# Ledger of designs, part 22: VHH binders against Phototropic-responsive NPH3 family protein NPY3 (NPY3)

Target 1, 272 residues: Phototropic-responsive NPH3 family protein NPY3 (NPY3), of Arabidopsis thaliana (Mouse-ear cress) (q9fn09r205to476)
Amino acid sequence: DWWVEDLAELSIDLFKRVVSTIRRKGGVLPEVIGEALEVYAAKRIPGFMIQNDDNDDEEDVMEQRSLLETLVSMLPSEKQSVSCGFLIKLLKSSVSFECGEEERKELSRRIGEKLEEANVGDLLIRAPEGGETVYDIDIVETLIDEFVTQTEKRDELDCSDDINDSSKANVAKLIDGYLAEISRIETNLSTTKFITIAEKVSTFPRQSHDGVYRAIDMFLKQHPGITKSEKKSSSKLMDCRKLSPEACAHAVQNERLPLRVVVQILFFEQVR
Short names: E, the ipSAE of ESMFold2; O, the ipSAE of OpenDDE; V2, 0.75 times the mean of E and O plus 0.25 times the DockQ between their complexes.

## First folded at step 11 (VHH; framework vhh_8emy_2)

Design m5 (from k3 with P104D; at its last look DockQ between E and O 0.83; V2 from the best seeds 0.75)
Fold by ESMFold2, look of step 11:
Structure m5 (fold): chain B 272 residues (1-272), chain A 120 residues (1-120)
Amino acid sequence: as target 1 above (272 residues)
Amino acid sequence: QVQLQESGGGLVQPGSSLRLSCAASGFEFDNYDMNWVRQAPGKGPEWVSSISSSGYSTYYATSVKGRFSISRDNPSKTLYLQMNSLRPEDSAVYYCAAQWGYEDSEYQYRGQGTQVTVSS
């Protein structure tokens, strides 16, 4: 018998009481509590696996909001108890059901602790209705800020350098990929917003700047009306010395890049 | 050395399903959009489907939309095409192709292809 599956049959009030009792008595790992919450959410929240904007009326939204807020309140504090993917699904649902600010802040903090575990699709969170963009870019900025804040505190406390650098490298790759994807999707993405996000991770370690180049190129291709000044500002995000031979070969033939950048790439390639 | 190796083709009856795979090596797979292109004998190449480097954005030719599903697994450097409800007009050599820039005019790499034949 899988008792976590049995608990998913309960009403939310009874589920909360049973889980609270189990936690008070101890002897159950936080990971098991996290699993119980995840199984419950998957069964009882409509559209939990895929963000759903449709609803029938305010009563349905209010009922689901209350259920979701209860589940968030029950999350164990231990980092290992829940996955980043589950936390992001909770965040997506919290947007859909208009949960309170405190619940969203706590989810954002928890996701920031584990941001290196996310993939690009996780960060594509639909914006509230009436926004300029289909996807909520500000929520992603918040997640990155939480990650940066926590890594800066670990740097001050002289925590493990290898783990910290590995996490930063993974997040840099994630955000480069996110910028490439959001540039493809959002015709209204401003140069200022693109640069602001890229700069948050610009000093993070990378094996190469190929991902940064690709994000810049995608942005330029999808936004052909941007000014020469904006092209220059965007191109400064990458270090041409850190491009792979493959990226250099593509870039020197790329008519979207400022000529000065192409010349710099050719110069560094000859020195190599 | 760059390699793209397709597999999973074969002879099937109309209405059947097949799953094609494309194993990639020798380049940074995660930095490329991937495409499936097919070519029947005596005809020009026909674009079938594309998937963005992250795997999030997918695109399909009108003739296959709703029947085919493209996916990728970046850790294993593998591209897939799930083909359902196959029809005789789907018969072709299917090959995968890598494209660095979105909508670049040419593919940077392509495979040798795998034969799909749909015949009663």
Scores: ipSAE 0.607, ipTM 0.836, lowest interface PAE 1.7, mean pLDDT 86
Fold by OpenDDE, look of step 11:
Structure m5 (fold): chain B 272 residues (1-272), chain A 120 residues (1-120)
Amino acid sequence: as target 1 above (272 residues)
Amino acid sequence: QVQLQESGGGLVQPGSSLRLSCAASGFEFDNYDMNWVRQAPGKGPEWVSSISSSGYSTYYATSVKGRFSISRDNPSKTLYLQMNSLRPEDSAVYYCAAQWGYEDSEYQYRGQGTQVTVSS
């Protein structure tokens, strides 16, 4: 709608008032409100579309924080009112601007409801400066937790087991991909954190465990000094019986895997 | 059957742009890092660019950095190479190659290549 662009020119206070008035009068779809918020954010939040490492002055950060918190408070309650991508951008910005925990929780909750729509890049959220890690891995854990919570709620309401399984499968694939990527780019990723995240989706339905194997392999490749026990624990995340022939062929030659795992794979291949 | 099919090559003038595509089939495309490698006549293979399975991480040879852009579309199982500001020295057969990890020394799968010729 043409008026959405016009609204983006307003101060945040005026914008809030106008949107509130529009909502009160009725007749505007939640999706349109969501669009207005997204357009406003894109225009008014620096680096919203493209994360820039530009160190803003403290005052600017506070202003941006306030603006972002206001926008989050304005989000329509309807699940389809805003895109997963927009929510993720808001979350990334919320972390960057150190927004309140309540706003982050709300965004995490909303993203959790749509987690299957996210891509791996979406989950690579930069941590605040000065932290142990470049990326906020804990937030991903939170998102998965929210997804699980929402899925359980849906199961209680609707007996459609099939839809939930598909969603879980998609999320499992997403997280497998995430773990593979983060293992390579985050040098301070701990074994405990890797396993913790992986375990959250370890029971999810999958067509194959190739994705999780790849994640494990990427992790092991970047952690040559981990203990045998840690290797064993990491390797338990995959079911060797659910590997494709291609993955099996790779795994059998993988010197990073525990020998027992390799033997298991060989055994199962012979039984096939 | 695993297949990688490159396309988009051709004869172009220096300074022009070209976009290569690689269509993948027969394997789990999204579980592999993808690469472009080129080979000019009388020269050995030269690595050009890599992209992670998720598409998040990209890497370029120094010779093409700032001019070439690698991308992928996992749903369509397609790899791309946008080539800008082409130079005569960019002339080569360009190959698409799948790799379990771009850190590895071997490619699991490779295409037949597409010819790129940059000449005035």
Scores: ipSAE 0.842, ipTM 0.928, lowest interface PAE 0.6, mean pLDDT 92
ESMFold2 (binder alone), look of step 11: mean pLDDT 87; pTM 0.873

Design m6 (from z6 with T28D; at its last look DockQ between E and O 0.78; V2 from the best seeds 0.77)
Fold by OpenDDE, look of step 11:
Structure m6 (fold): chain B 272 residues (1-272), chain A 120 residues (1-120)
Amino acid sequence: as target 1 above (272 residues)
Amino acid sequence: QVQLQESGGGLVQPGSSLRLSCAASGFDFDNYDMNWVRQAPGKGPEWVSSISSSGYSTYYATSVKGRFSISRDNPSKTLYLQMNSLRPEDSAVYYCAAQWGYEPSEYQYRGQGTQVTVSS
């Protein structure tokens, strides 16, 4: 709507008042409100569209924090009112601006409801400066937890097991991809954290475990000094019976894998 | 059957742009890192660019950094190479290659290549 751009020119206080008035009067779809919020965020939040590390002024950060928290509070309750991408951007910014825990929780909850719509890049959220890791891995854990919680709630309400399985499968694929990528780019990723994240989706339905294997392989490649026990634990995340022939061919030659796993793969190939 | 089909090559003038495409089929594209490699006449293969399976991480040879851009679309199983500010030395056959990981020089799959010629 044409007025959405005009609203983005307003101060946050005035914007909030106007939007509140519009909502109170009724007649405007939640999606339109969501759009207005997104446009406002894009215009008023520095680096919102493209994360730039240039926030040098503490006062500016506080202002941006307040702005972001206000926007989060204005989010329509309807699930389809805002896109997953917008929510992810809000979450990334919320971490960057060190927004309150409640706002982060709310965003995480909302993202969790739509986690299957996210891509791997969406989950690569930068941690605040000074942390042990460049990326916030805990937040991804939170998102998965929220997804699981929401899925369980839906299962209680709706007998549609098939939809939930599809969603879980998609999320599993997403997380497998995430783990593969984060293993590559985050040098301080701990074995415990890797396994913790992977275990959250380990029971999800998958067409194949190739994605999990890839994640494991990437992790092992970046962690040559891990113990045999840790290696074993990591490798248990995949079901060797659910690997494609291509993945099997790779795995049997993979010196990073435990010998037991390699033997298992060879055994299953012979039985096929 | 695994297939990688490169396209978009041709004869262009120095300073021009070209976009290469690689259509992949017959394997799980989403679990492979993708690469561009080129080979000029009388020269050995030269790595040009790589992109991670997710598309998040990209890598470039020094010779093409700042001029070339690699991208991928997993849903369509397509790899791209945007080549800007082309130079005569960029003339080569460009190959698309798939890797399970970022291990050196072992490509699981490779295409037939597309010819790029940069000449005045």
Scores: ipSAE 0.816, ipTM 0.914, lowest interface PAE 0.6, mean pLDDT 91
Fold by ESMFold2, look of step 11:
Structure m6 (fold): chain B 272 residues (1-272), chain A 120 residues (1-120)
Amino acid sequence: as target 1 above (272 residues)
Amino acid sequence: QVQLQESGGGLVQPGSSLRLSCAASGFDFDNYDMNWVRQAPGKGPEWVSSISSSGYSTYYATSVKGRFSISRDNPSKTLYLQMNSLRPEDSAVYYCAAQWGYEPSEYQYRGQGTQVTVSS
């Protein structure tokens, strides 16, 4: 509310003290504390809403790093207190300001438990200046691994099957979309990395494999120099029996696919 | 059952802005790249802009780059085109088109279009 904007004018030390007092007294929902943190971050962290690499001085970077680390430490433990989008913005900022490993690890854990709420664009995180790729693919692998770990715990504890199946289905759709988009824009995406990520969610429920097909096709289109063996391995990720009529019609004319896959699709379509 | 319904066209003066919408139904909108294509009288269709199924990647013809902005809202299954600094050369029927694959001009569905006319 109104007091949330006023708190965002305070120094980080005063902000922390006021928020801590409010939490101790109770009577304020964790969601409101999360809102206060989000408003504060949006006002006080340059470029928070859009990841960028402003070239301010080292002192500004250290000050922003300290501020960001303080905000992460203040996150309420309740899952519903903060959105996945806010957590991802914090993660993007933590990379830009080179926050410590423990802050990034905690953010990754929190994002992983809510991963089904993310959008593809949220996962397109710029890598640090050096390195092989423009986009940080390893951080996305970590987020998926955290989600898989959390879903395995929920399955073991006999949590609601319908909720977990819906969550897995949403993450499968998200990761299929991510693979399509990262294949489009990341020239240094390796076949092994593409397959490794796809396999992490390969057993998750899907209404169809159209998203998997679209990801494979974009990868093949943008990486025409891969070997026949690599094409075979990538195409193995989809079940051609689970393709929609639209996807089948496209696939049978797609010269990027191994002939074996095209023949299999034609065979099954003759039966159906 | 598949439907693409464009709206927001009209008659405007040069320099004006206009916002086109395209409401989609009857197909899995989230699995399609979306396009705006325009056609002026006596000319063939001209690609204007594209947006990836996720909404992340956007592309523009050189004639409209910097003036037009494409966007989509997957929950509401709606495609948009914000058109600024309109010129008489922009006068055309504007169509939205759904694209399953990644080949240029391979459109699976197209709407009936909305007329944009820019004249003094």
Scores: ipSAE 0.730, ipTM 0.882, lowest interface PAE 1.0, mean pLDDT 88
ESMFold2 (binder alone), look of step 11: mean pLDDT 86; pTM 0.861

## First folded at step 12 (VHH)

Design n1 (from k3 with G101M; framework vhh_8emy_2; at its last look DockQ between E and O 0.88; V2 from the best seeds 0.71)
Fold by ESMFold2, look of step 12:
Structure n1 (fold): chain B 272 residues (1-272), chain A 120 residues (1-120)
Amino acid sequence: as target 1 above (272 residues)
Amino acid sequence: QVQLQESGGGLVQPGSSLRLSCAASGFEFDNYDMNWVRQAPGKGPEWVSSISSSGYSTYYATSVKGRFSISRDNPSKTLYLQMNSLRPEDSAVYYCAAQWMYEPSEYQYRGQGTQVTVSS
């Protein structure tokens, strides 16, 4: 659609007026409106695609905050109108430009509805300056909570178990991968926060617990100063009986695991 | 059975580009960090690049940083290495290797390699 690129040349006030008129008259799919918003954001929001924060002027920040808040207000309500990736880029920008709580809440709600579509890199959102961690882990907690809330609503409406379980399985895989990656790159990740995130998806269906094992192992490797009690608590997140033969083979030689866990894996393999 | 199959090698002139691929099967690709390792004639193995299981974290040997780009596509279980501005020193057999976590020389699986030759 050639006109979406032409609209990106407009001021935000004109862009909003044109898009609002198009929506009022109908005949344009919500997905096209979503595309127009995405193209506009990519053109007009500094660092939207690359996350380059070279803005030194407070007036620029306020201008970008206002622009971003306007774009969020224009999002079509239809879930398929915008991608999860676009919503997450909007959320990342909202953190960078310190947008209001209401805009962040709406973005988080929309992302939670589509969370199974995200990849791990999408969830690596930088924390506000001055925090203890480089990455904002609390915002990921919020996204998972929104997903859980929406899944509970689907359960109340008697959605098919296979469809709902497929979505949960995808999110479990996503969060296991996120925990592994955040453990690798966030030196200030606490055991409590790791466990809190893992437990939110602990009951979700999984083909195996290999992803959980890998997340635990990465956490142990990258945080060697954790206590014996913390190692025990982290290791309880996985069900050793659900490890694949490949994961078991790795785990039995893994010096980072508590010895009791290694012995349990060996015993279970022998009895099997 | 676990398989790693590299492709995309060949004979090229200095300054050229090549894109290597590595097709993986028989294991849960998404749970492994992936690596490119090269071995020139008469030399030991040299680590080239690594990418985390999610694809987010990438690492490069100093000799290739800025010229090579590692990527992966987890749905298709494929690892890639884009090699730009190739030099004669880049001539080697390139193989992909999987490991549970990124660590030098601790690979769980390794392919048979693909030859890259940079010569006039």
Scores: ipSAE 0.602, ipTM 0.831, lowest interface PAE 1.6, mean pLDDT 86
Fold by OpenDDE, look of step 12:
Structure n1 (fold): chain B 272 residues (1-272), chain A 120 residues (1-120)
Amino acid sequence: as target 1 above (272 residues)
Amino acid sequence: QVQLQESGGGLVQPGSSLRLSCAASGFEFDNYDMNWVRQAPGKGPEWVSSISSSGYSTYYATSVKGRFSISRDNPSKTLYLQMNSLRPEDSAVYYCAAQWMYEPSEYQYRGQGTQVTVSS
């Protein structure tokens, strides 16, 4: 809608007033409000669409923080009012601008409701400078927790088991992919954190465990100094019986895996 | 059956652009890193570019960095290589290759290749 673009030219205060007035009058769909917010964010938040390392002055950061918090407060309550992608962008910016915990929680909650719609890139959220990791891994844990919480709530409302399983399967795949990628690019990823995240989805339904195996292998590859115990613990995240023939073929030649796991895979292949 | 089918090659002039595609089937495409490798006549295979399974991480040979762009679409199981500012030395058969992860090991799957010829 043409008027959405016009609204994006307004100051945040005026924008808020106008949107509030529109809401009060009624007749505008929540999705349209969501669109207006997204367009506004894209125009008014530096690096919102493309993360630029431009260190804004401290004053600018505060202003951006306030703006972002305002936008978050304006989000329609309806689940379908905004896209997962928009929420993720808001979350990334919220971390970058060090927005309040409440705003980040709200965004995390909303993303959790739609986590199956996210891609791996969405979950690679940069941590503030000076941290142990370049990427905020804890926030991903939070997102998974929110997803689980929301799934449980749906179950209580007698939602079909099939829908929940599909959603879980998709999230499992997402997290497997995330774990593989973060293992590749985050050198300071701890074994404990890796396992913790993986465990959150370890019981989720999967067609195969190839994804989790790949994640494990990537982690092991990037962490050659981990203990035998840690290797064992990490390897337990996958069910060897649920590996594809291709994955099995790879795994049996994988020197990074514990011998026990390799033997198990060989055994199951013979029984097939 | 596993298949990788490259397309988009052809004869072009120096400075021109081409976009290669690789259609994948018969395996879990989104679990594999994807690669482009090329082989010119009388030369050995040369690695060109790689992209992680998620598409987030990309890698390029020094010879193509800044000119080539690798991308992928997991839902359609397609790998792409945008080649800009082509040079005669880019002439080769380009192959799509799937790899479990980035390792100096052999690729698990490889296509038949598509011919790229850059000539004035």
Scores: ipSAE 0.711, ipTM 0.873, lowest interface PAE 0.7, mean pLDDT 91
ESMFold2 (binder alone), look of step 12: mean pLDDT 87; pTM 0.873

Design n2 (from k3 with G101L; framework vhh_8emy_2; at its last look DockQ between E and O 0.78; V2 from the best seeds 0.70)
Fold by OpenDDE, look of step 12:
Structure n2 (fold): chain B 272 residues (1-272), chain A 120 residues (1-120)
Amino acid sequence: as target 1 above (272 residues)
Amino acid sequence: QVQLQESGGGLVQPGSSLRLSCAASGFEFDNYDMNWVRQAPGKGPEWVSSISSSGYSTYYATSVKGRFSISRDNPSKTLYLQMNSLRPEDSAVYYCAAQWLYEPSEYQYRGQGTQVTVSS
């Protein structure tokens, strides 16, 4: 809608007033409000669409923080009013601008409701400078927790088991992919954190455990100094019986895996 | 059956652009890192570019950095290579190759290749 673009030219205060007035009058769909917010964010938040490392002056950061918090407060309550992608962008910016915990929680909750719609890139959220890791891994844990919470709530409302299983399967795949990628690019990823995240989805339905195996293997590759115990613990995240023939073929030759795991895979292949 | 089918190659002039595609089938495409490798006549295989399974991480040989762009679409199981500012030395058969992990020397699957010729 043409008027959405016009609204994006307004100051945040005026924008808020106008949107509030529109809402009060009724007749505008929540999705349209969501669109207006997204367009506003894209125009008014630096690096919102493309993360630029441009260190804005402290004053600018405060202003951006306030802006972002205001936008978050304006989000329609309806689940379909905004896209997962928009929410993720808001979350990334919220971390970057060090927005309040409440705003980040709200965004995390909303993303959790739609986590199956996210891609791996969406979950690679940069941590503030000076942290132990370049990427905020804890926030991903939070997102998974929110997803689980929301899934449980749906179950209580007699939603079809099939829908939940599909959603879980998709999230499992997402997290497997995330774990593989974060293992590759985050050198300070701890074994404990890796396992903690993986365990959150370990019981989710999967067609195969190839994804989790790949994540494990990537982690092991990037962490050659981990202990035998840690290797064992990490390897337990996958069910060897649920590996594809291709994955099995790779795994049996994988020197990074514990011998016990390799033997198990060989055993199951013979029984098939 | 595992298949990787490259396309988009051809004869072009220096400075021109080409876009290569690789259609994948018969395996879990989204679990593999994908690569482009090329082989010119009388030369050994040369790694060109890699992309992680998620598409987030990309890598390029020094010889193509800034000119080539690798991308992938997991839902369609397709790998792409945008080649800009082509040079005669880019002439080669380009192969799509799948890797379980980024390991330069081992490809699990490889296509038949597509010919790229850059000549005035």
Scores: ipSAE 0.741, ipTM 0.885, lowest interface PAE 0.7, mean pLDDT 91
Fold by ESMFold2, look of step 12:
Structure n2 (fold): chain B 272 residues (1-272), chain A 120 residues (1-120)
Amino acid sequence: as target 1 above (272 residues)
Amino acid sequence: QVQLQESGGGLVQPGSSLRLSCAASGFEFDNYDMNWVRQAPGKGPEWVSSISSSGYSTYYATSVKGRFSISRDNPSKTLYLQMNSLRPEDSAVYYCAAQWLYEPSEYQYRGQGTQVTVSS
C-alpha cells in the first residue's frame, strides 16, 4: 500500500484528482479508497484522533473545514468501504470545524447504518458553541433513528431475524452505556431527553436490564433536583423482572428509587 | 463465581514503569465501573484510579495524576493500570475493584491484589 502513504503527502487538490482518477480507472476496491481517505485525514486534520474546539484562527478553521468537506464528498458509497469509527471521527471533526449541514446529515445516515459497531465514547460528540449542553444529544437521537429506519427496511425485505436481533442487542447495550455515561458527565441532560432516547431502544433484546438500571441510577444520582414524578417516569424504563439477583439486592436498598419501584422488586423477589 | 485476578506487580527501581492487569470473570464486566485501590503496610486503603464502564471517563488521585493511566478492554474483560515514573511512595498491594452502581468508595467486588515494591 505504497500509494496510500504517498497520497497523504499531497495537497488536498492533488489528492482529490489522483483518487478520482484511480476510481474512474477501476480495479481498486472501495475499502482501499476508504483507507486512503482515513490515512489522509489522520495526517492532515489536526486533532483528528480526538475532538477538540480550542482553535482560535478563523482562517485555519476555514481551511480545515474545506479539507474535511472535500474528504466527506470523496467517501465511497459502499457500506464496507469505511469503518464506523472513521465516520464518527469525521462527524466529530465536522462539528469542530463547523462543516455544512448536508455533510453532517450524510455522515449521520452512514453511521446509523453501522451503529452496532460503535462504542460509547464515539457517541460523546461536543455540541456546537452556544448550546445549553456540552454534548450534542440530538445528534445521537438522529443516529438511533437512522439505525431504526435501516433495521425496519431489512426486516421488511429479509427474514433473517437472528442477525437483526443481534444488531439490536448490540445497539441496546451501546445506548444503555451511553445513557449512563452522558448522565454522569452532562449536567444539563433533561429527564425528557433521557427517557426519549431510552424509549427508542426499549423493546430491543437484552440479556438483562442491569444496564438499564445502572443508567437510571446514574441519572438519578447526578440529577438530584428532579421531581418524584420524573423519578417515577425514569424508573419505568426498566423491567424489574429482568434484573439480576445482584441488581435486585442493590435496588431494594437504593434511596434514589421511588418506593413503588422498590415494592415491585420485593414482590417479584418473593415470587422467584 | 465472581473472580478478579490481578497480575503484573513486582520489585522495581524508582523511575521505572509497571503495567498491572486485572482479569475479570463471573459477572457482566461491561456494566461495572472499575477501580484501582492500593494499600501500603499498616495503612488504610487508598483509592488510586477509576474508569467508567464504557471506558470513556477516567479519574485519578492527585498523587498519581500524570504518571498513571487506567484503561480497560471490555471484550477481554480486562482492566489495566500503566504506572510510570514510580516512586517509593507508590509501594503497596494494588487491588482491582468493581462498582456497578455508583456510590463513593462502595465496591461490589475486590480482587486479592498484586504487590508493587519500588525500592533501590
Scores: ipSAE 0.601, ipTM 0.832, lowest interface PAE 1.6, mean pLDDT 86
ESMFold2 (binder alone), look of step 12: mean pLDDT 85; pTM 0.857

